# VH-VL binders against Transcription antitermination protein NusB (nusB), part 10

Target 1, 140 residues: Transcription antitermination protein NusB (nusB), of Caldanaerobacter subterraneus subsp. tengcongensis (q8rad1)
Amino acid sequence: MNRTEAREWVVKMLYQYDVSKLPLEKIFENFYEEHDPGEQKEYIEGTVRGTVEHLEEIDREIEKYSKDWPLYRMPRIDLAILRCSMYEMLYGNIPVSISINEAVEIAKKYSTDDSPSFINGLLGAFVREKGLEEGEANDN
Short names: E, the ipSAE of ESMFold2; O, the ipSAE of OpenDDE; V2, 0.75 times the mean of E and O plus 0.25 times the DockQ between their complexes.

## First folded at step 7 (VH-VL; framework fv_tislelizumab)

Design b3 (from W3 with heavy chain S31N, light chain N31H)
Fold by ESMFold2-Fast, scan of step 7:
Structure b3 (fold): chain C 140 residues (1-140), chain A 119 residues (1-119), chain B 107 residues (1-107)
Amino acid sequence: as target 1 above (140 residues)
Amino acid sequence: QVQLQESGPGLVKPSETLSLTCTVSGGSIRNYYVHWIRQPPGKGLEWIGVIYYSGSTNYNPSLKSRVTISKDTSKNQVSLKLSSVTAADTAVYYCARGYDFWSGYMDVWGQGTTVTVSS
Amino acid sequence: DIVMTQSPDSLAVSLGERATINCKSSQSVSHYVAWYQQKPGQPPKLLINWASTRESGVPDRFSGSGYGTDFTLTISSLQAEDVAVYYCQQYSSTPYTFGQGTKLEIK
């Protein structure tokens, strides 16, 4: 599978971890029963495990930019998308434009009509305030 | 706490259209999927269809030509229309809340409304 | 359509004993299976989702297991209030389908 497909699986696994409370090992085991990740295995496991390891920090960032909306009020698919994207940008060294664009596309496919704009806005604010924008980072 | 309640006519004549309403309280249908399920007397459960956040729908292929599910977000209501009814459509009809696209189970159910198709 | 087949159709178990209900799918549904309890005159009540995750408020004696095509609902120590019809449901693909139901009664 390609990276876009792999990212979608990462989001779905984070979602399953959140809602099913299954251990990560079982989630991976279930995935491998029917799917061969090929060269994406390292990305999938690394991103899922890394997101879970940094969950408290990532959730604090989401809360900061969610305009005072508590996480429990957020659609669970949105939360999984935001968690994945923030991990990719903070720890995965994935280019901001790629991570945000892919997050928005997943939201269009699986979440609410309002979710793509919400996710784009939140991640955009996070990137701007953290100075993670691609291109000319002017430190004058 | 979220509650769902079905309402509609208890009797419908063969060949006519059955119209049911599901009223949601304690939450907004903007944030949920709403499913319709039916149960003929003494039989099991049959999934009829679902309406998503967007208002898009997905129907059981066995009923697709006869079924329409729609919603009115301002009234917090979901409706089911089933055309060209026969005695086989006699059942208790339930509406139920779904979580989202990846969770196709139903966590909160209405009490059900009995529909009899008879002349 | 994915066909869900339960066994047995009916089951009589003594109070305090273990009850086991099986559900088989006609093709793999991964772990996308839910279990419901329905008492006479009442709507179904969700017990288990994701094959093995117990819903909030559901007693510990209820547990689910399985993956792929074979799933089990277990009641470790039957109580009188557990008399009901139990349904499995797959949500791997639409149309979502239910098993035919297993009627659980006290012996």
Scores: ipSAE 0.697, ipTM 0.888, lowest interface PAE 1.4, mean pLDDT 92

Design b4 (from W3 with heavy chain S31H, light chain V33L)
Fold by ESMFold2-Fast, scan of step 7:
Structure b4 (fold): chain C 140 residues (1-140), chain A 119 residues (1-119), chain B 107 residues (1-107)
Amino acid sequence: as target 1 above (140 residues)
Amino acid sequence: QVQLQESGPGLVKPSETLSLTCTVSGGSIRHYYVHWIRQPPGKGLEWIGVIYYSGSTNYNPSLKSRVTISKDTSKNQVSLKLSSVTAADTAVYYCARGYDFWSGYMDVWGQGTTVTVSS
Amino acid sequence: DIVMTQSPDSLAVSLGERATINCKSSQSVSNYLAWYQQKPGQPPKLLINWASTRESGVPDRFSGSGYGTDFTLTISSLQAEDVAVYYCQQYSSTPYTFGQGTKLEIK
């Protein structure tokens, strides 16, 4: 599968981790029963594990830029998308424009009619206030 | 907390259109998917369709030519219309809350409304 | 359409004993599977989603397992209030489909 497909799977895995009580190892095992990630394996596992490992930090950033929306009130698909994108930009060295554009496309496909604009606005504010440049990730 | 309640005529004549309403309280239909499911007497469950946040719908292909699901967010209501009914459409009709696109299960159900198709 | 088949159609189990209900799909549904309990005159109640995740408020004697095409609902120690019809449902693709139901009775 390509990177766009792999990113969608990362978002789905983060979503399942959030809404189910399944451990990450079981979520990966389930995925591998039916899918071969090929060259995307490191990206998929690295991004999912990394996002979960940095969950408190990432959630704090989302809350900071959500204009007073508490996370528990946010659509769960939106939250999974935001978590994936923030991890990619902070630790994954994914170009900002690519990560945000892909996040918006997933939102258009699966989430609410307000979600694409919400996600784009939140991620845009995050990028501007953190001073992130295209093609660079924050090492912290 | 969130409750759904079905309502409608209960008796419908063959060839007419069945019209049911699902009224939601304790939450907004803007935040949920709403499904319609039916159950003929003594039989199992059949999924009819769903209306998404956007107002877009997805219907069971077996019923698609006859079914319309719509919503009125100002009244917090979802409606089901099923045209050209026959005795085979006699069932208890449920509306139920869905959470989002990937969670296709229904966690809160209305009590159901009985519809009999008879002359 | 994905066809869901439950077995057995009916089951009688003694109080305190284990009850096992099986559900098979005609093609893989991954873990996109839910279990419902329905008592006479009542709507279905969600018990399990994502094949094995127990819904809030559901007693821990209820557990789900399986992946792909074969799924199981287990009640580890049957109580009187567990008498009901149980349905599996796949949500891997539309139209969403249910099994025919398993009627659980006390022996």
Scores: ipSAE 0.720, ipTM 0.888, lowest interface PAE 1.4, mean pLDDT 91

Design b5 (from W3 with heavy chain S31D, light chain S52Y)
Fold by ESMFold2-Fast, scan of step 7:
Structure b5 (fold): chain C 140 residues (1-140), chain A 119 residues (1-119), chain B 107 residues (1-107)
Amino acid sequence: as target 1 above (140 residues)
Amino acid sequence: QVQLQESGPGLVKPSETLSLTCTVSGGSIRDYYVHWIRQPPGKGLEWIGVIYYSGSTNYNPSLKSRVTISKDTSKNQVSLKLSSVTAADTAVYYCARGYDFWSGYMDVWGQGTTVTVSS
Amino acid sequence: DIVMTQSPDSLAVSLGERATINCKSSQSVSNYVAWYQQKPGQPPKLLINWAYTRESGVPDRFSGSGYGTDFTLTISSLQAEDVAVYYCQQYSSTPYTFGQGTKLEIK
């Protein structure tokens, strides 16, 4: 599978972890019963595990920029998308434009009609205020 | 606490259109999916369809040509219309709450309204 | 469409004994399975979602297990109030489909 498909699976796994109370190892085991991640295995497991490991930090960032939606009221698919994208930008090596664009596309497919603009706005504010977009510039 | 309540005519003649309303209290239909499910006497459950946050719908293919689900957010109501009814459409009709696209189960159900298709 | 088949159609169990209800899907549904309890004259009540997760307020004697095509609902120690029809439901793909139901009664 390609990276776009793999990212959608990462979001779905984070969503399921949030709502099902299953251990990550069981979620991965279930996935591998039906799917072969191919070259994406490291990305999928690394992103899911990394997001969960940094969950408290990531949720704090989401809460800071989610003025209209406290986490407990946020659509859970939105929360899974935001968690994935934040992890990719903070700890991964994924360009911010790619991560945000993919997050918005997943929101269009599966979440509310307000979700794409909400996610784009929140992630855009986060990137701007953290200097992540500026940080990608070569200082040399 | 969210509650759903179905209402409708009880008796419908063959070939007519069945119209049911689901009224939601204790929450907003803007925040939930609403499903319609039916149960013929002495039989099991059949999923009819769902209306999403956006107002988009998804119907059971077996009923798709006859079913319309719509909502009025200002009244906090969801409606089901089923055209060209026959005796096979006699059932208890339920509306039920769903959360989102990936959680396709229903956690809060109305009491159900009985519909009999008969002359 | 995915077909959900329950077994047995009916089951009689003595109070305090274990009751086991099975559900088989015609193709893999991963863990996208819910279980409902329905008493006469009442709507279905959600017991289990995601094959394993007990709904808030549901007694701990109810448990779910399984993955792929084979799923089980277990009541570890049957109580009189558990007499009902039980339905499994898959939500892996639309149309969402239910099993035919298992009627649980006291022996």
Scores: ipSAE 0.656, ipTM 0.876, lowest interface PAE 1.6, mean pLDDT 91

## First folded at step 8 (VH-VL; framework fv_tislelizumab)

Design X1 (from b18 with heavy chain M106F V108Y, light chain V33L; at its last look DockQ between E and O 0.27; V2 from the best seeds 0.37)
Fold by ESMFold2, look of step 8:
Structure X1 (fold): chain C 140 residues (1-140), chain A 119 residues (1-119), chain B 107 residues (1-107)
Amino acid sequence: as target 1 above (140 residues)
Amino acid sequence: QVQLQESGPGLVKPSETLSLTCTVSGGSIRSYYVHWIRQPPGKGLEWIGVIYYYGSTNYNPSLKSRVTISKDTSKNQVSLKLSSVTAADTAVYYCARGYDFWSAYFDYWGQGTTVTVSS
Amino acid sequence: DIVMTQSPDSLAVSLGERATINCKSSQSVSNYLAWYQQKPGQPPKLLINWASTRESGVPDRFSGSGYGTDFTLTISSLQAEDVAVYYCQQYSSTPYTFGQGTKLEIK
């Protein structure tokens, strides 16, 4: 599968982790019974596990930029998209423009009519404050 | 809380088009998926189809050649049209909210409207 | 289409006793399974989602279990108001399909 398809699976797995009460190991097992990730296996598992391992930090960033939308009110698909994109930008060494574009496209396919605008705005604000757009966020 | 209510003619002649409307109150159809489900008298439930947030649809293959689901966001309404009806289309018709795109279980249902196809 | 087959078609259980309804799918649906209760003249009411998660306001005596192709709805202590027809429904893939229903009565 290509990277775009793989990212959609990562979002779906994070969604399943959130809503289905299945442990990650079961979610991966179910996926492998029906699908072959091919060259994307490391990306899929690394991103899902990494996101869950850093979930509190990632959610804190999401909450910071979701001014009128606390996480418990957020559509669960939106939250899964944001968790994936935040992990990628904070820990995953994925170019910001790619991560945001892919997040918006997934929202167009699967979430609410207002979700693409909300996700783009939230991620845009995050990127601007951290200086990631131009690589200007250098802390000492 | 979100509420759904079906409306439309209770009697439809064979070969004509059944046309129903689901009116939503207490929420916006921009925020969730509306499905149509029907139940023939004394029988089980059959999923007809869904309209997604972004307006595209997915229909039961058994009905897809005859069914159209559409929405009017300004009126907060979802419509069902089923063409070329026969007696087999006699049923109670429900509209229902699916939880989201990946979880199509139905947590809110309308009261249902009975449609009889008779000469 | 994924065929959902319930057993039994009807069931009579004494008040306060345990009622068990089975649902089998023609192929795996993982835990993408819901249970509904339907009383005469009413729409179905959601009881269980994700095979085992009780919907808000549903009494603790209702529980769901199972994974893959074999699922069970259990009512641990039958009450008079539980007389209804019960349906399972898969949402793993379209078309979404329901079992044929199980009529539950007081013995």
Scores: ipSAE 0.602, ipTM 0.832, lowest interface PAE 1.4, mean pLDDT 90
Fold by OpenDDE, look of step 8:
Structure X1 (fold): chain C 140 residues (1-140), chain A 119 residues (1-119), chain B 107 residues (1-107)
Amino acid sequence: as target 1 above (140 residues)
Amino acid sequence: QVQLQESGPGLVKPSETLSLTCTVSGGSIRSYYVHWIRQPPGKGLEWIGVIYYYGSTNYNPSLKSRVTISKDTSKNQVSLKLSSVTAADTAVYYCARGYDFWSAYFDYWGQGTTVTVSS
Amino acid sequence: DIVMTQSPDSLAVSLGERATINCKSSQSVSNYLAWYQQKPGQPPKLLINWASTRESGVPDRFSGSGYGTDFTLTISSLQAEDVAVYYCQQYSSTPYTFGQGTKLEIK
């Protein structure tokens, strides 16, 4: 499993955590029944757990850049993608360009026709406002 | 609370087009995934297709060539058309709301409308 | 298409006893699995989603389990009002498909 695949699973888990009533640990257990994350295990669990831990903060940030499209109106998968990417950039020390590109690609694959551009625009605005650079993480 | 109600002719002749309407109340179809599902007498359930909240559609491949799903947002209605019907298309037809794009379980159903194909 | 197969086709269980219905998919559907209850003259009613999550208002005697290809709906103590046909449904991929149904009756 490569990082791209791992990120997709992170997004899927975040989605499930959001829409289901399953405990996070159950979501991990279910995943491991059929998948071996291998060297990506730390990334997957760290990103999912970290995102959930910082969920309120991340959601507030998303809302700042989505005034015309409140969180409750977003496709839940788009929200999961945004949450993942934003966490990566803030706390995961993932290069901005990679995180955004991967987010857009996941949206192309799993979301609506408009979602890629929406996600790209929102994350781009976020990056500009925060002054994030490639390879740089926020100290929050 | 969201409610769905199917309506249309209960009898259709062979080779004609079956037309049904799903009227949604208690919410806007602009934010819903509306599915059509049918059930032949004494048989199981068959998914026909879906219209997504953003307007795109997805049909069961077994019916794709004959099915058209559309919506009228001004009337808060979703329509189903099934062309070239045969006796095999006799069924109770349901419209249902899917929870999400990735979560196509059906949390709200109409009461269903019976359509009989007969000469 | 993903084929959903339920077992048994029909089941008779005494009041207060446990009822178990199985559902198998032809390929993995992860936990993208729902259970429905349908009574005569009514549309299906959603009971369980995500394989194991009860919908609001569903009695706690109903439970779902499983992941991948094997799923189970359990009624811990059968009540008279539980007489119905039960369906599993996968929403992992289109076309969405249902099991053939299991008719549950009182013994």
Scores: ipSAE 0.213, ipTM 0.777, lowest interface PAE 1.9, mean pLDDT 93
ESMFold2 (binder alone), look of step 8: mean pLDDT 93; pTM 0.954

Design X2 (from W2 with heavy chain M106F V108Y, light chain V33L; at its last look DockQ between E and O 0.49; V2 from the best seeds 0.47)
Fold by OpenDDE, look of step 8:
Structure X2 (fold): chain C 140 residues (1-140), chain A 119 residues (1-119), chain B 107 residues (1-107)
Amino acid sequence: as target 1 above (140 residues)
Amino acid sequence: QVQLQESGPGLVKPSETLSLTCTVSGGSIRSYYVHWIRQPPGKGLEWIGYIYYSGSTNYNPSLKSRVTISKDTSKNQVSLKLSSVTAADTAVYYCARGYDFWSGYFDYWGQGTTVTVSS
Amino acid sequence: DIVMTQSPDSLAVSLGERATINCKSSQSVSNYLAWYQQKPGQPPKLLINWASDRESGVPDRFSGSGYGTDFTLTISSLQAEDVAVYYCQQYKSTPYTFGQGTKLEIK
């Protein structure tokens, strides 16, 4: 499993945490029953747990850049993607260019036709406002 | 609210291709997974497959070789084709909305259309 | 494929009494379980998702419980309009599969 695949699973787990009402530990258990994260285990668990820990803060940030599209109206998968990406950029030391690109690609794969552009725009605005620096690709 | 409506010929001859259309109103198919489910007379429900946002599809392995699901975004329609039909394919066919990729329950259904396979 | 098995196949319950329908999966589906009600000539209607969450507009006399392989739909007080066939459905893995259905009638 590479980092791209791992990120998809992070997003899926965040989605599950949001909609299934399952404890986070059950979500991990379910995942490990069917998948081997391998070298990505630390990234996956760290990102999911970290995102959940900072969920309120992250959601407030999302709301700042989505005035016309409140959280409750967003596709749940889009929220999961945004939450993952924002956490990566704020706390995961992931280059913004990589995080945004990967977020958009996940949206293309799993979300609505409008979601990629929406996510790209929102995250771009977030990066500009926060003054986050773009770095070189360092995903393993 | 979202509404789905199935349409197509009610009678198909054996070995021919069954073709149905699902018209979605009150929402865009660009925002939904659309599933096909069928129900033979007096029997239970069988999931056929779905098409989701990107246009990718997933089919029931039992029907995969014969099933094609496609969509026309401009018409807000999803199509089902089932080739080489037999009497076993006689059923009420439903299209239904799935919430998203991880929640494969069906919250909105069409009224269904009856398809009879007969010579 | 995950096989869903309901029990009983048919059930007759008196008005105002409790109706209980069971659903068993051949392997764990966690809480990825839905219940549907189907009346004659109508499509299935979603009642419960995530094993225990009532869909909007569904009366509170309907409840779902269970996790893993064993699930239960309960109607606390049967009403005349509850006569129907009920289906469980797993959406943990594709292909999505339904139980064979339980026909609920008034005794």
Scores: ipSAE 0.460, ipTM 0.839, lowest interface PAE 1.5, mean pLDDT 92
Fold by ESMFold2, look of step 8:
Structure X2 (fold): chain C 140 residues (1-140), chain A 119 residues (1-119), chain B 107 residues (1-107)
Amino acid sequence: as target 1 above (140 residues)
Amino acid sequence: QVQLQESGPGLVKPSETLSLTCTVSGGSIRSYYVHWIRQPPGKGLEWIGYIYYSGSTNYNPSLKSRVTISKDTSKNQVSLKLSSVTAADTAVYYCARGYDFWSGYFDYWGQGTTVTVSS
Amino acid sequence: DIVMTQSPDSLAVSLGERATINCKSSQSVSNYLAWYQQKPGQPPKLLINWASDRESGVPDRFSGSGYGTDFTLTISSLQAEDVAVYYCQQYKSTPYTFGQGTKLEIK
């Protein structure tokens, strides 16, 4: 599978971690029963595990930029998308424009009509406040 | 609050096409996907299939050759067509909403519409 | 198709007593399992998702458990309004399939 497809699976696994309450090992086992990640296996597992390892910090950032909208009221697919995207931008060194665009496209495909705009706005605010925009991220 | 309501003729002749409409209110079908499920009198539930806002469909293989699910986004409606019906297609037909795309369980159901197939 | 088999087909339980309904799948569905309640003349109502998570507004007396192929719905203290048919449903893979139902009555 390509990296875009792999990222969709990462988001789905984070969603399942949230809603199903399964341990990560069971989530990976369920995925491998029906899918072959190929060369994306390391990316998928590393991103899912890394996101969960930093989940408390990532959730604090998401809640900060959600305009007082508590995480428990957020569509769970949106939360999974945001968790993945923030992990990638904070720890994966992916260009922020790519991370935001991929997050918005996943939201268009799987979430509500309002989700792409909400996610774009939240991630945009996060990027600006943290100085992660291209050009700003390298400026001290 | 999202509500679903089925409508269509209650009586259909054998070999004809059964046509039903699910009207969604209190929300847009652009944000959700809609399933059809049926229940023969006094019996259990059978999943027929779904349609998502993109037009993507998935059908129960047992019905795949006879079923078409379509949508009209401007009317917030989803339609079910089942061709070549027989008495075995007599059932209550429900439309239902999945919680989200990745959850295959149904948190909202219509009241159901009874379809009888007889001469 | 994943076959879902419920047991028993019918169950009579005294008010205030515990009712237990079992559901077995023909292959593993992990925890992709829902429970529904259906009263006469009504559509099914979702009770439990992900095998054990109660839907909002469902009384605490309903609980679900299980993983893989064996699942249980428990009503810890039966109330009169709990008389219904109960269905399990797997959603691990399409076609989604339901158990045949368990009719719960007051003894």
Scores: ipSAE 0.475, ipTM 0.808, lowest interface PAE 1.9, mean pLDDT 89
ESMFold2 (binder alone), look of step 8: mean pLDDT 91; pTM 0.942

## First folded at step 9 (VH-VL; framework fv_tislelizumab)

Design Y1 (from W2 with heavy chain G27F I29L; at its last look DockQ between E and O 0.58; V2 from the best seeds 0.00; counts 0 for: pae O 2.1 > 2)
Fold by OpenDDE, look of step 9:
Structure Y1 (fold): chain C 140 residues (1-140), chain A 119 residues (1-119), chain B 107 residues (1-107)
Amino acid sequence: as target 1 above (140 residues)
Amino acid sequence: QVQLQESGPGLVKPSETLSLTCTVSGFSLRSYYVHWIRQPPGKGLEWIGYIYYSGSTNYNPSLKSRVTISKDTSKNQVSLKLSSVTAADTAVYYCARGYDFWSGYMDVWGQGTTVTVSS
Amino acid sequence: DIVMTQSPDSLAVSLGERATINCKSSQSVSNYVAWYQQKPGQPPKLLINWASDRESGVPDRFSGSGYGTDFTLTISSLQAEDVAVYYCQQYKSTPYTFGQGTKLEIK
């Protein structure tokens, strides 16, 4: 499993956490019953747990850049993608260009026809507002 | 109002291809998944497959080699093709709305269309 | 494939009495279970998703429970309009699969 695949699973698990009412540990358990994350285990668990831990903060950030499209109207998968990407950029030390690109690709694969552009725009605005730079680690 | 409606020939000859169309209204195919399900007379439900927002598909392995699902978003139509049909493919065919990629449940169903395979 | 097995195949219950339908999966499906009601000549109607969440407009007398491999649909007080075939479905993994159905009638 490569990082791209791992990120897809992070997004899927975040989605599941959002919609299924399952505890996070059950989500991990279900995942590991069928999949071997291999070298990506730390990234997957760290990203999912971290995102959940900072969920309220992340959601507030999303809302700032989605005035015409409130959270409750967004496809749940788009929320999961945005949450993952924002966490990566804020806390995961993932370069913004990589995080955004990967988010858009996941949206192309799994979400609505309009989602890639929407996600790209929202994350772009977020990056500009926060002054996030390519290749730099965040101290948050 | 959310609505799905199946249409197509009610009779198909053996070995031919069954072709059905699902016309949707009240929602956009850009925002929802669509499933195909069938029900043989007096029997239970069999999931055939679904089509993603992006147009990606997932098929039941039991039918994968014979099934093709596609969509035309501009026409609000989803198509089902089932090749090499036999009497075993006689059923009521349903299209149904799926909310997202992980919700494999169907919240709104069409009325169904009966397809009989007979010579 | 995950096999969903309902029990019983048919059930007769008096009006106002409790009806219970069981569904067992061949392997754990967590809470990825839906229940449908199908009346004669009609398509299935979604009643329950995520094993226990009622769909909008579904009467309170319908309830779902279970996790893992054992699931239950309960009608607390059977009404005349509840006569139908009921199906459970798993959507934990593809292919999605349905139970064989339970025919519910009035005794």
Scores: ipSAE 0.385, ipTM 0.824, lowest interface PAE 2.1, mean pLDDT 92
Fold by ESMFold2, look of step 9:
Structure Y1 (fold): chain C 140 residues (1-140), chain A 119 residues (1-119), chain B 107 residues (1-107)
Amino acid sequence: as target 1 above (140 residues)
Amino acid sequence: QVQLQESGPGLVKPSETLSLTCTVSGFSLRSYYVHWIRQPPGKGLEWIGYIYYSGSTNYNPSLKSRVTISKDTSKNQVSLKLSSVTAADTAVYYCARGYDFWSGYMDVWGQGTTVTVSS
Amino acid sequence: DIVMTQSPDSLAVSLGERATINCKSSQSVSNYVAWYQQKPGQPPKLLINWASDRESGVPDRFSGSGYGTDFTLTISSLQAEDVAVYYCQQYKSTPYTFGQGTKLEIK
């Protein structure tokens, strides 16, 4: 599979972790029974595990830029998308413009009519305040 | 309060089209999607299909050639049309709310409306 | 189509006793299972999602368990208001399918 498809699976696994109460190892096992990640295996597992390992910090950032609105009121697919994108930007060294664009595209495919605009606005605010914008970001 | 309410004719002649409306309140069709389910007298539940936020639909293959589900988001309504009905289509018809694309259980149900197909 | 088969078809249990309803799928559905309660003249009501997660407002005497193909709904101490027909449903793949139902009565 390509990286875009792999990211969609990462989002779905984070969603499953949130709503299905399955442990990560079971989620990976179930995925491998029906799908071959090919060259994306390390990306998928690394991103899912890394997001879960940093989940409290990531959720704190999400709530901050949603004006401290409780996460339980957010569409669960949107939350999974935001968790993946936040991890990628904070820890995965993925260009922020790519991470936001991919998040918006996943929202268009799987979530509500209002989700793409909401996600774009939240992630945009996060990037601007943290200085992760292309003109302010550095790689030291 | 989240509520779904079915309406439509209780009696339909064989070979005609069954038309039902589901009116929703307390939630937005922009943020949730709707299933249709039916229950023949004395029998279990059969999933008919759903309509997603975008207007995309998915139908039970057993009914797909005869079923159309559509929505009018501005009126908070979802409709079901089932063409070429027979006595086998006699049932209570329910609409029910689905939360999102990846969770296919139905968390809130309408009261149901009884449809009888009879000469 | 994934067939959901419930057992028993009918069950009589004394007040305060444990009721157990089983549901088996014709192929693995992981934990993509919901349970519904339907009282006479009423629509189904969601009790359990994701095989074991109790819906908000559902009494804690209701519990679900299972993974793969074998699922169980348990009522730990039967109350009079629990008289109903109970259905399992898989949502792993479309068409979504329900079990045939289990009628629960007071003995």
Scores: ipSAE 0.603, ipTM 0.858, lowest interface PAE 1.6, mean pLDDT 91
ESMFold2 (binder alone), look of step 9: mean pLDDT 93; pTM 0.955

